# Designs tried in a protein design chat: VH-VL binders against a2bn08. Part 5

Target 1, 238 residues: a2bn08
Amino acid sequence: MAEARLQRLLRVYVLDTSALTDTRLRSLLGSGSLDEAVRRFAELIASVRIAYGVEVYMPPTVYEEARRFLLSNGVTVQSFEALAAWITIKPPTRHEIRIPASIVRDYVEEVRARLARGLRVAEEHVRRAFEAGGLYAAETASREARREKLGAIIRGLRERYREATRHGMLDSVEDLDAVLLALEVRGVLVSNDEGVRRFAEALGVISIDPPKFISVLQGLLRHSKTGGVAREEAHSTS

## First folded at step 1 (VH-VL)

Design m1 (framework fv_denrakibart)
Fold by ESMFold2-Fast, scan of step 1:
Structure m1 (fold): chain C 238 residues (1-238), chain A 125 residues (1-125), chain B 113 residues (1-113)
Amino acid sequence: as target 1 above (238 residues)
Amino acid sequence: EVQLVQSGAEVKKPGESLKISCKGSGYSFTDYWIGWVRQMPGKGLEWMGIIYPGDSDTRYSPSFQGQVTISADKSISTAYLQWSSLKASDTAMYYCAREDYSGYRKGYDYYFDYWGQGTLVTVSS
Amino acid sequence: DIVMTQSPDSLAVSLGERATINCKSSQSVLYSSNNENYLAWYQQKPGQPPKLLIYWASTRESGVPDRFSGSGSGTDFTLTISSLQAEDVAVYYCQQYYDYPLTFGQGTKVEIK
């Protein structure tokens, strides 16, 4: 409850790609289409920015990813531009940002462990392919059936390798930029990625998922204090 | 025919160690993940963790990380769930279950097609 | 964690009538790249382990009667039993396998009216 109150009182948010690509966006904003949802999201952000001085940031790398996804999924350029007008696109100042060496050390240890695990996954799938190939040589399976079996093993390897090396881990520059920008502007990270959120928490960055973010902003707009809509007024107890 | 057979019921005291087993038969044991699921009396299902027996790679639910150890011995097609020190709150039915990896065509296919009969663990006083 | 919420907690349905169980996820379990929902349904009868009914939100497991069907996408899913039989008395669970930790709904108990 205290944390929900602090998140509501905070005025700075940094969006991860998932904040704009979440498939729930349509239902969360009461919209029939993704294009309509993007327009309503723009209106929501504009409203809280005007009324309470809420600032919303996004790194350029995240912005480009979100733009590509939305335009490929039926969102018009006009609707996206309306949203972008209310978001501050800014890269983190990487050379000035400092993180504790202990976090880097822990990250390096995790990477090392995951690389070793990935190698074991690869070796296991090589064994599977070898054994499957032996069975197919013994039977008169069609070339198509053999290719399908090999394809399934390769897909399993790719998924298991990704699981072993990347799942639940900070593994992209886009995700790192979002976390670093949130740290720099002292904002709340909006993401539905567990690995990204765990890394943010280790750095002392508060994170919330996209549904919670929309809920907080809608809740803030339901605040009906007489006498002011400015950020200073929103912080006042009078 | 695919079958998962779990060890028999256990009655333990708080502080005791315990290791229960799940033996797979009728399939290639090393080709499928084995998951462990807890069900407290009269309650729902809680995923505890999962192991890939081919390389003993494990994933744990955060609420069970450090509370239990999941392992496997591929030479006897058996997976294990182990406690170093049992608590009364560990009283539950424990299921092992196999994911269907052989039909994998899409990422994250950890739904469970075959289940063991369950091992009832009672920890009293 | 992805939280799975079922409704209702219990329902009583007459033999031959339609039973509908809803499952909502706190986060989308639809993977946009393959347009698949990472959602399964299980049936658990008293004294028995769970049994897989449906995976990928709408694909029936082999041997499961066609009166069982799954529907929905993203965050809102439904299990339908078109004509309830006596043998269908059980607790039904939804499960997401989109992300770790794997999570189940709290269960819906189906009883004969």
Scores: ipSAE 0.006, ipTM 0.399, lowest interface PAE 12.9, mean pLDDT 82

Design m2 (framework fv_denrakibart)
Fold by ESMFold2-Fast, scan of step 1:
Structure m2 (fold): chain C 238 residues (1-238), chain A 125 residues (1-125), chain B 113 residues (1-113)
Amino acid sequence: as target 1 above (238 residues)
Amino acid sequence: EVQLVQSGAEVKKPGESLKISCKGSGYSFTDYWIGWVRQMPGKGLEWMGIIYPGDSDTRYSPSFQGQVTISADKSISTAYLQWSSLKASDTAMYYCAREGYDYKWGSYEDYFDYWGQGTLVTVSS
Amino acid sequence: DIVMTQSPDSLAVSLGERATINCKSSQSVLYSSNNENYLAWYQQKPGQPPKLLIYWASTRESGVPDRFSGSGSGTDFTLTISSLQAEDVAVYYCQQYYDYPLTFGQGTKVEIK
């Protein structure tokens, strides 16, 4: 138990955007608002960094995405910057990082499969629009009613296409940067995104979800609350 | 339904190696810690350690550190408890159990919400 | 280590009567920041694995009858069975999850008089 705990205390963590935009963040940190949750998260990270040397990283692309999301959802600039102050913001060194060809091949194959699914979604919605157009012409529906029906079909296409092509896929620079940074710093990726976690796992990067990450950090603080004996055991190498 | 199914009873001699298993089903196996608890005949419960199957991160009770190895194979949703050299004092019922996820706090906590049926290990000459 | 001590070791109660089991921790298991007691109770019937009854000292697990209740804070905790039923014959264990190593009480055997 002492060795496994010591190894965990020396671990480095990398956050992707989902770690900070998870809808459960308020619940995970027991707060009444998202702004309060962000401040509590900052306190939690600060505490484990100071007491145990735990390092938390995020790439600048994730920083910008998380900032935009949080600020548009009631988080103050001061609260976000307080959190960011305890996180090391660093881009991955992309030109030095290498990915096995087998992973690239699997990614290309999955992209091709998803594009085929997207085409089927598009074809289905073209058929629906054609049928709706014929029905509305027969009923002599108003121009406004026809326009609304077409708009609904187009919105449905956009949502189903996104689901078919992007859901569960590594499809953003922010997500890629988080995985690459985790690989570079030999850290653990914190993500709630199944596609991002699968890609990380294929590269040999360990990943955990935000609930486990917060639980681990809270466990460290709970452990320190019991006093010196428990702390001595956690740091023992004998 | 959440279920933990453990391997069958074992009868071994001192000095022999042993590996017992705990297979999870009905939930996302890699998203929950699995703990191991020993119960010697007629005695109470003793926590041995836990593992997070998603990354194989382990924590052991000081009493069991170096005495046993806890591991997991996430591809088959199975956790393991292993001895390199059994002793007569290892005779006990061994339970695997899933750690609770507390929705109020949104955190994993070290109480156990689902338990396996147990594996009886008897070590005698 | 946090030592968990239960009392009594065994208890005989008539059907329909109240059963009270005590659990003491050698250190407080109340975490001031979230105001929660890191204390759970389990029921173990002969030939069966333990079953979670109570967590956070007083929160009843889903599916557990309301005749089971937990109370207490800090170092002194109580499990109460308000009206003992035949199926409640078992050994009951308290467990702290405040600090590692996780520790259990020695158990309290509940029998029918």
Scores: ipSAE 0.000, ipTM 0.406, lowest interface PAE 23.8, mean pLDDT 83

Design m3 (framework fv_denrakibart)
Fold by ESMFold2-Fast, scan of step 1:
Structure m3 (fold): chain C 238 residues (1-238), chain A 123 residues (1-123), chain B 113 residues (1-113)
Amino acid sequence: as target 1 above (238 residues)
Amino acid sequence: EVQLVQSGAEVKKPGESLKISCKGSGYSFTDYWIGWVRQMPGKGLEWMGIIYPGDSDTRYSPSFQGQVTISADKSISTAYLQWSSLKASDTAMYYCARVYYDSSGYYLRFDYWGQGTLVTVSS
Amino acid sequence: DIVMTQSPDSLAVSLGERATINCKSSQSVLYSSNNENYLAWYQQKPGQPPKLLIYWASTRESGVPDRFSGSGSGTDFTLTISSLQAEDVAVYYCQQYYDYPLTFGQGTKVEIK
């Protein structure tokens, strides 16, 4: 039924890497450290699963990326695994998932445009390097000064190339897997990534950002604690 | 290449509002946090807060939470620091700085700094 | 909050001589999982904004002269200027980025004798 379908959609979530690497995670959970935030997040997910049967998924590719990021940023293995224990790690069934050819066509056109822009960025920085080299030769600058100037140009190239080719783009297998898994389980994608959410929207996948996700889960728990008052308050917060 | 340009010096009276700016150029503005640092006359550096311009996510030092508002307009690559009501104790040099972070993690080192905005609040 | 304490408050060194500045944190800024020290050093010349010199306790920022070096781990850190030049007259600050709020040392003023 429609109602049953809505209940399933509202109770099934798929996490993108950005859901676990969101810079707001510490403040959203009222914690002083990222490690504490991850532990509180684990407790929150466990609580809604036990009380309401909320299912949270992530693909193995997202699990690996999130693990690497969090462990590099002060999160202990124990804290991360405590969180992961309440999340179903499952890859999307890629070969059975169907998407409209129009979406693929639009994606290909976007990639082509971004590659052309990236080439222009590269050409501009090659020109800058050539000109800088000429100036340094004329001024008899030290080898170290020339090396530093070249380094600055290369950093500029990397920053501009990333902006031209990756910013606002679905640009990783991890992101794609999250969207495909959300489509497969008929769940809500949790992501703050512009490119990921745009691609999900094109496929008809509902997405929310990590603050909204945490708010929804906390609202569910308040409902169980204070009955009808909690339900009305949670609805108002949403 | 990378440059942060701040607005000019301000002379204000207690109770007045103020909004100072920090314009980034030479890099992808939405890919880096911008931090604000206060330096009172003859004193050291105090971190006030940071903002991620891509989504306007902000983090404040506890001592500055509720005292100032940090915002950004990514369409013009500009970050802002704002007071609703200035106090004489707000007299200081205010720096903005770009915050470098690793894509595999985050850490808050200030790799490029603006020239500073001197704010003088006196009656 | 992590409190950063520098010593000495001021230092006078002759041109070409070694200058050493110490920085102590109230708790360890070494993260065991990645074995990195979340510590940076900045130089501020009169009338100028601070400039990043060193991060990860010992990694020199691009363009920083080789005479600047950082060392230490955990709670005890040192900035060394191996041969002081006239342009090195400045106030030097250590900064931890291990935990929020970000905190700086009180600064060490380096002057020529």
Scores: ipSAE 0.000, ipTM 0.386, lowest interface PAE 21.8, mean pLDDT 82

Design m4 (framework fv_denrakibart)
Fold by ESMFold2-Fast, scan of step 1:
Parts: C-alpha cells; structure tokens; sequence
Structure m4 (fold): chain C 238 residues (1-238), chain A 123 residues (1-123), chain B 113 residues (1-113)
C-alpha cells in the first residue's frame, strides 16, 4: 500500500520556471539549440504520459514567465506550444489551501532580516556617492564623467538591494503558485531554486532538480524499450 | 533557392493607406518567423516586428505597436506590412527578413533578406 | 530595451590592413544555460539589403570569407576584417537577439583610406 502510494506520488510533477530555464537543459536532452531541447522535452513528457500515466502540471503564472523567456531566446511559438500541450496548466486553489502558522512566522522573520540588510546596502551606497562626489568636486572630471559615476553607483545600489532583499526568498507569485499547486495535487516539485525548494520542504512537498527529473523520466522509458514483463508483478491478479 | 521577394516602390501622400508584401519561396514558409526592419534615409536599421505565418502570432517593437499591422497569408507564402494612415515620417526603406531557429542552428538571426521596398510619403 | 552601441561611427582602412569594429550591449546577451552569445553581425553595401556575416557572436555564415571573424562575450563584441578588400566597403551592424525588442547598433561605416 505504501509502495503503491509512493509510485502514484512519484508520477505527478509540478514545474516551476527554473525547470524550463535550467542551464543544463540543452546538454541533458542532447540538443544543439534551445528550440530543439524544448521539442525533445515535449516528446519526453508525452512519452511518459502515454506509457505510464505521468502527469505534469504548471501554474499559469509559470507558463507565462516560461513562455516570455523561451520565445525571447530563440524558441518558436510552435515548439513551446508543443511542450505546453502535454502539461496541465492549472492555478492552485489559493483560498482553500491552508499552511501552518509557523511557516508564516518564519517568512515574516526572513522579511524583517532582508529589510534590515537592504537598509545597510542603501547606507553603504549613500556613503560611496558622497565620497565620489568629493573626488569630482574640483571639476577634475567632465560633467559627463561625473554623471556616469553617479549612474554606476545607483545601478550598483539597485542590484545589491535586490540581492539583499529578494535573492533566496520566496517573493514571487510564480514561485508560490508552483509550491501551492504541488501541495494541492500531492505531486513532486521540479525546481533548481533553493529558496523555493526549502519552502516546499517546510510544507512536506518533495522536490527534485531538473536533471534528476529528466533522469527519472528517461529511466521509465528504458523499461518500455527493453520490452517484456519480467518485473511487473504488482496489482495484477489475472 | 531560398528567397524573399518584396513589392515595388511606393509614392504616397500623408493620410493614405498602404500595404506592402514579402513573398517567400524555396523553403517551408510556415516554419520560419518573418521580420520587418525599417531604414530611414541615411540612418541605421530598426526592428519593427515579426510574425509566425503558421499561426499568425505577432510581436511588435514598442515603437511600432499601433502604428502598423503585420499579417501573413500562408496559402500564398506572403507576409504583409500595412499602414492605415501614412505620415511623412514613414518615408524609409522597408525590409522583410527571415528569422532563423533550430533547423539551421543560427539562432534568432536574420539569414535571408528581401530586396527592400522604398516608401516615400510626401505632399 | 537592450541598447547596442558601436564604435567607431566611421573607419578608414588601407587595402590589406586590419579593420576592427566594436559593439557594446547595455546588458549581457550571454545566455548562461547554453553559454551562447545572442549576437549577430551584418554587412550592408550601398543600395543592397543587409547580409548576415556572423551569428552566435563568432560563427561565420556559410559563404562568408574567412577574413571576417567575430569575438567577445557578454557585453563587449568585436568584428574583425583581417585584410580589407575593396568589396568590403560597407556599413556593418551588430544585432542582439537575446530579448525583445530586437535591437541593432547604429552602424559602422568602413571605407578605404
């Protein structure tokens, strides 16, 4: 019974955006282009769904983010929709899903820590701008050079503020929707984002990275290729 | 031979409508995006938008969204660029070009270009 | 928008000498997932449409002479003509295809000194 439950659980997957934007996707699928990789991924998903009833889900927010990324990076509409045709696009039922208050408490504490770090980053860059202004005060550099220096400091502030406040934090609707959908369908989350996976683990959601996901699916298909029923003893009494 | 053949030069007055064409041959027309690129006299290249003829999915540059309409008729392997009301500032050479993808591994570059359609808008 | 900036605007080179054109993008066009730079180079001769020379920053298009080469990564790219020929007089454009809108550099005019 336990084994049957585990097999059913391991045949339901939810993809977040990182599953389709993973740096290893081309290599894992043995393709020369991202467009070809997406088509091979579609074939792989289709094959395991047909042969083993494997279900793959994606929330609409992840679908839209993945579509924008892939289409801006050489993937054709036809190739993306071929992949999407084998994935169930479904939003999580947010108002019916309940999470423990302890998780909310931990999230609030993390937000508080990130805000404090962001303030320190802002203070550091204010000091840098002040010091840089002193060096350029004597018209040693052109007005254009001074404006360029200020612009660089502001860009550095924005990037480091983003890293301090958002990096490694569950702060996007896309990430949250993927975790909530995985919880709802009692599936395995496919993600290479450590922050997303950590949050999923806290909710009791099993997560794997995209290379492991592809490996599992390819493993299932190897059985079909070898043929025979040598190891198929379960749940058959005829 | 893979080629894109564009319609001939046009001379128009402000306020007039215009539709220019780009006919593909020597390849599967529905399998490649077609892009439109504007070049004002003495200036550089500006991407206007692209269309996938297989399903007529279009993407426009923000600068051209609402100013022009891109369409395609896959039955005759032809893409179109259309203005409802021309302005003097639309005077330019207009190129259509084919976008590459995984079949030839060139990425999103324009590998085949039409000869261009010169559009002159003056009073 | 990704802004593409070329330098110089115009370049005069003697026959047989090296011509070097630079292209800078306002943000990286390197896609880390495949380690490819989404950058192309085009040649446009007077009265003619542009012609693709190089894609993926360094891959030469079929039929393009080996004196043309592309290099660079991320935000800084170079087109090199190792030994300029008379037929190479043209305007050269870089183009990023990393993100929408697709954008071109302003062009570099190469002429004989």
Amino acid sequence: as target 1 above (238 residues)
Amino acid sequence: EVQLVQSGAEVKKPGESLKISCKGSGYSFTDYWIGWVRQMPGKGLEWMGIIYPGDSDTRYSPSFQGQVTISADKSISTAYLQWSSLKASDTAMYYCARLTYYYDSRGWAFDIWGQGTLVTVSS
Amino acid sequence: DIVMTQSPDSLAVSLGERATINCKSSQSVLYSSNNENYLAWYQQKPGQPPKLLIYWASTRESGVPDRFSGSGSGTDFTLTISSLQAEDVAVYYCQQYYDYPLTFGQGTKVEIK
Scores: ipSAE 0.000, ipTM 0.395, lowest interface PAE 20.8, mean pLDDT 82

Design m5 (framework fv_denrakibart)
Fold by ESMFold2-Fast, scan of step 1:
Structure m5 (fold): chain C 238 residues (1-238), chain A 122 residues (1-122), chain B 113 residues (1-113)
Amino acid sequence: as target 1 above (238 residues)
Amino acid sequence: EVQLVQSGAEVKKPGESLKISCKGSGYSFTDYWIGWVRQMPGKGLEWMGIIYPGDSDTRYSPSFQGQVTISADKSISTAYLQWSSLKASDTAMYYCAREYWIDYRSPYFDYWGQGTLVTVSS
Amino acid sequence: DIVMTQSPDSLAVSLGERATINCKSSQSVLYSSNNENYLAWYQQKPGQPPKLLIYWASTRESGVPDRFSGSGSGTDFTLTISSLQAEDVAVYYCQQYYDYPLTFGQGTKVEIK
């Protein structure tokens, strides 16, 4: 059973957006352009799927975001669709997936702590705005100068509040969908996102980064029974 | 006008504790994050963590979580980086740096301290 | 983690000539809500702390000479020194501030040939 589980785990992968936006794809796939890299990535996934039954999944939201990014960065529709043809686009079956209550409890505690930090940030910036307003009103400062000072304080509040509430936390349904899909298909999550990977680990989902994913797939092909790489290596050493 | 002044160089043995400091002046200390960056001899820059002195909120790089403690004393405008037990691999230059005001995300650093060289050897 | 990769690792340029340093991020650092690239460039001279040169990918920090310029968007960024001066000999680092943990490129050493 353990052997069957290991075989399934090694053959199933779930991609988040970072797996398809990683700029190292060009170098790892030996290409001069992102378009060529996407085509080579499609060939790589196709090859391992056909030869070894490797399955690659991604949620619909990852598909849409990856499409938007790649097309905006010089990838043709044809190249992207060639890649997408070998990836199963599927949302997780959310209402049927079960996770331990302890994980939900820990998540709620983290959210509560972050909301408390956000409140402290807000209170501090209200104090700063009050003090700055008093100082500027005492001077003959222009309307423009007063507006710029207020704007700077508001920008600081927004940045610090966002930092306090979002940093390193799983806070998007898209990221959650990638983790839940990986859990459902009993696969490996491919991601560069720290918050996503930490949540996946808590659920027992193994994660790897995009460069390691490509290396694993390339390594798998090099061990083919009739592999040209084995013959080429023998020839290069003779 | 804005200055970050760090404590002097330290020479320590493995297993010893250490606390280094970074004193801010020329600005409102509680209004800016202070970050810590490590540079090992001949190597590049590694972000370790950051603290907001106004409420002591901290964030750590996963690589440094549990390895160091970052703290601040706003009454004397000073941030600290502390090790409970030093290793030879902690030999590096340590910089503190001030966050600049930005929208919505994480900071970049506009002013840097002069650095504190920490040497850990037997 | 967002991985920052610079190229080349070292660069030798004659005085007065153009120096070009590239920086690639493993994922986009362009934030759609404000259409800004969360990328900074630093200069570090031997024995000195890093100094901020450029933020928001292309905005030059106050006091930085106009021969320094930043360009690029999304995942591909370039720092250009239009006419290298003797005082520009340094290691240059890119940094993303799009998300935590904050990450730097490995650095590019600029020398005079």
Scores: ipSAE 0.000, ipTM 0.418, lowest interface PAE 14.1, mean pLDDT 83

Design m6 (framework fv_denrakibart)
Fold by ESMFold2-Fast, scan of step 1:
Structure m6 (fold): chain C 238 residues (1-238), chain A 123 residues (1-123), chain B 113 residues (1-113)
Amino acid sequence: as target 1 above (238 residues)
Amino acid sequence: EVQLVQSGAEVKKPGESLKISCKGSGYSFTDYWIGWVRQMPGKGLEWMGIIYPGDSDTRYSPSFQGQVTISADKSISTAYLQWSSLKASDTAMYYCATRYYGSGSYWEYFDYWGQGTLVTVSS
Amino acid sequence: DIVMTQSPDSLAVSLGERATINCKSSQSVLYSSNNENYLAWYQQKPGQPPKLLIYWASTRESGVPDRFSGSGSGTDFTLTISSLQAEDVAVYYCQQYYDYPLTFGQGTKVEIK
């Protein structure tokens, strides 16, 4: 029974948005375009589904976000739908899922820390703007050059503020849905986001990153002698 | 998986130039600050400076300002620490480090470290 | 600059015994707006880079055993190892990230008696 449980954990996966928007995808699955990588990813998932009964899930919110990203980055509708055909699109049953209060408390503490962090990032960039303004006022620098410098500092603040307050944090419905679905189907979460993975692991959900996920699937296909047994098992469980 | 891989050990003579590297992988390189930390033989850790690769914004510890140059090449996800003229006192282990969550603030801690590059400068 | 001073410089503790390392900052690293202390603790074993143990003075990094704990506020901080194991032999460093430049303590070497 312990072996059956372990085999199920190795055969059920839930994809976070980051699993499909990882710009390394073209390198992980071959050289060339992101469109080619998505097609190869579809072939890989299809192969392990057929040979080993591997199930791959994603919530509708992740499907919509991944679709927008991939199509905006040169992936064709046909290539994306070919991939999606081998993935089960299913929302988590949110109203029935319960999580420990300790997880909520830790999340609230993290939010507080991130808000304070963001304020410090803002203060640092105010100091930078003040210093830059002083330098430009003392020199013969043009008004245009001064405005450009201020613009660069503001853009830097926006990027770094996002890093301090949002990056690595569970801050989207898509991220939460992926974690909740993984908990519900008792699967492995595939995510490149440390904050999402830490939240999942606190709930007892095993998580791996996209490179490890692809490696595991490719590893399964290398064990050719188990193909017949896996097909018999898949037939029995379906 | 977030990983920082540094260049190999260097043996140099005083007055020579040197550029060591730190290659980031498993994360968005341009979105995280990378810091450099020196550890002299048998001594503690000293923060040297930090760079944001996205715009090459750099800040140096006052003790290292003008002594070294920190740079980054985002096309190959690599940060650099460079000396124009090495001194015997530059003999040390050099670490690159980042914080996965990253921030533009200089009030940072480091949760990911490179393996270190040993630089030996002797005549 | 904020100067970080650790004590003792070295500590010999028997297996299973409690190890206590102190860290003092020359000025407060407590940020009043969020009531957080900008202090981290690192473990460094010979031939290895430092490993983050504690941040925000008392928050344990993921994967770090619960025998490691951080405490203190303002200028006085403590790292405690409740039951020393053989693999805990290392040099431990505190670090403030409250203000520029970032500064580390001089280190405390923990050895088995």
Scores: ipSAE 0.000, ipTM 0.389, lowest interface PAE 18.0, mean pLDDT 82

Design m7 (framework fv_denrakibart)
Fold by ESMFold2-Fast, scan of step 1:
Structure m7 (fold): chain C 238 residues (1-238), chain A 126 residues (1-126), chain B 113 residues (1-113)
Amino acid sequence: as target 1 above (238 residues)
Amino acid sequence: EVQLVQSGAEVKKPGESLKISCKGSGYSFTDYWIGWVRQMPGKGLEWMGIIYPGDSDTRYSPSFQGQVTISADKSISTAYLQWSSLKASDTAMYYCARVEYKYYGDTYYTVGFDYWGQGTLVTVSS
Amino acid sequence: DIVMTQSPDSLAVSLGERATINCKSSQSVLYSSNNENYLAWYQQKPGQPPKLLIYWASTRESGVPDRFSGSGSGTDFTLTISSLQAEDVAVYYCQQYYDYPLTFGQGTKVEIK
């Protein structure tokens, strides 16, 4: 029935960077270090690939971004390459992929609205800096106090500008490549990024977050009564 | 309502090719595995292989790997079992059967073959 | 391969009496993740395809009379027909679906005395 169809459709997955940088990964696959979590993730992917032929893809742009992040956060080269060995790295065929004009129009409209919000945030902080500068021009205000006040205003601008323009928006080539590859291979996108998932769903691409992805893979190992031995053998090789 | 209807009886000579069919109806054909089971005259049941019609993923019994080809055409809800060169030892009744699923906890599991075709008798003799 | 062995090969029972069929697997078919035995029982009447009676060793398939029951765990299983009826004359097969290749027992023929 529908559940059998859904499980079969969940045989092909595409990972974006957020799938590997999700802070919940450590608790979902183990506690302690990110390095341990990456090794356990590799074991899980290997197990479902061997038992069910589950394919996991990642575009080269995401591979490089994930590698940079993980290696900078305590993951060893050996652990990362063990994971990557079970993932198919390939770029989307961008020139062959077609996107409906309505989706492009909606994206352009959203970009325009966000740019307008960003400008308003910038104007507000310029006014604050100007007024603060006048207030701190008095002889009693130290140079250090003025620098600290200006720094705070600039940090506030950066934070609120990011909130207004980037939060929940598809804003990188890495993100786009993951969505396009998922569309091309007719796979499920794995991401905890709101903007990436929203864009994927607009294109008809099923998306799930990393906790759901791990749950689905663990469920696949329990799905077939004829697959019980495969899971126990996979555990022995770990 | 759910039915698996197999092609009619075949009488063949050794060395001839053969392709028999199993047509599903009354359910979503692409959402269930279909298995093939052989029963030689007066003998028990032997599992030959299984196919998922949605993507043609196929698994064979080691005894039948290379001896037969299992395929499916999802556009007409039909699974096939094929021989390139028949032997007298291929004389048997051939059944197709659908795999049933049940939920247990937070996932679903296979529970055996719930619906069977009526069988195709294949006779291979000189 | 998991070898399935049934006993007896044939059984003659009077109408209304109990029929008991045994099935042994060469290795455990108990799946640890759900604590279910991956063992099914089928009924086959002459000229007909097999019919699923029991799955998970003891769960009766929808529409199967309650006189049919399955029991056992691990490697030793039993199919019981508590009160044999005329329509129960058939060959009965056990099958493991714990691992590939799927395997059936050799069958037990049940007939009336």
Scores: ipSAE 0.000, ipTM 0.402, lowest interface PAE 18.9, mean pLDDT 82

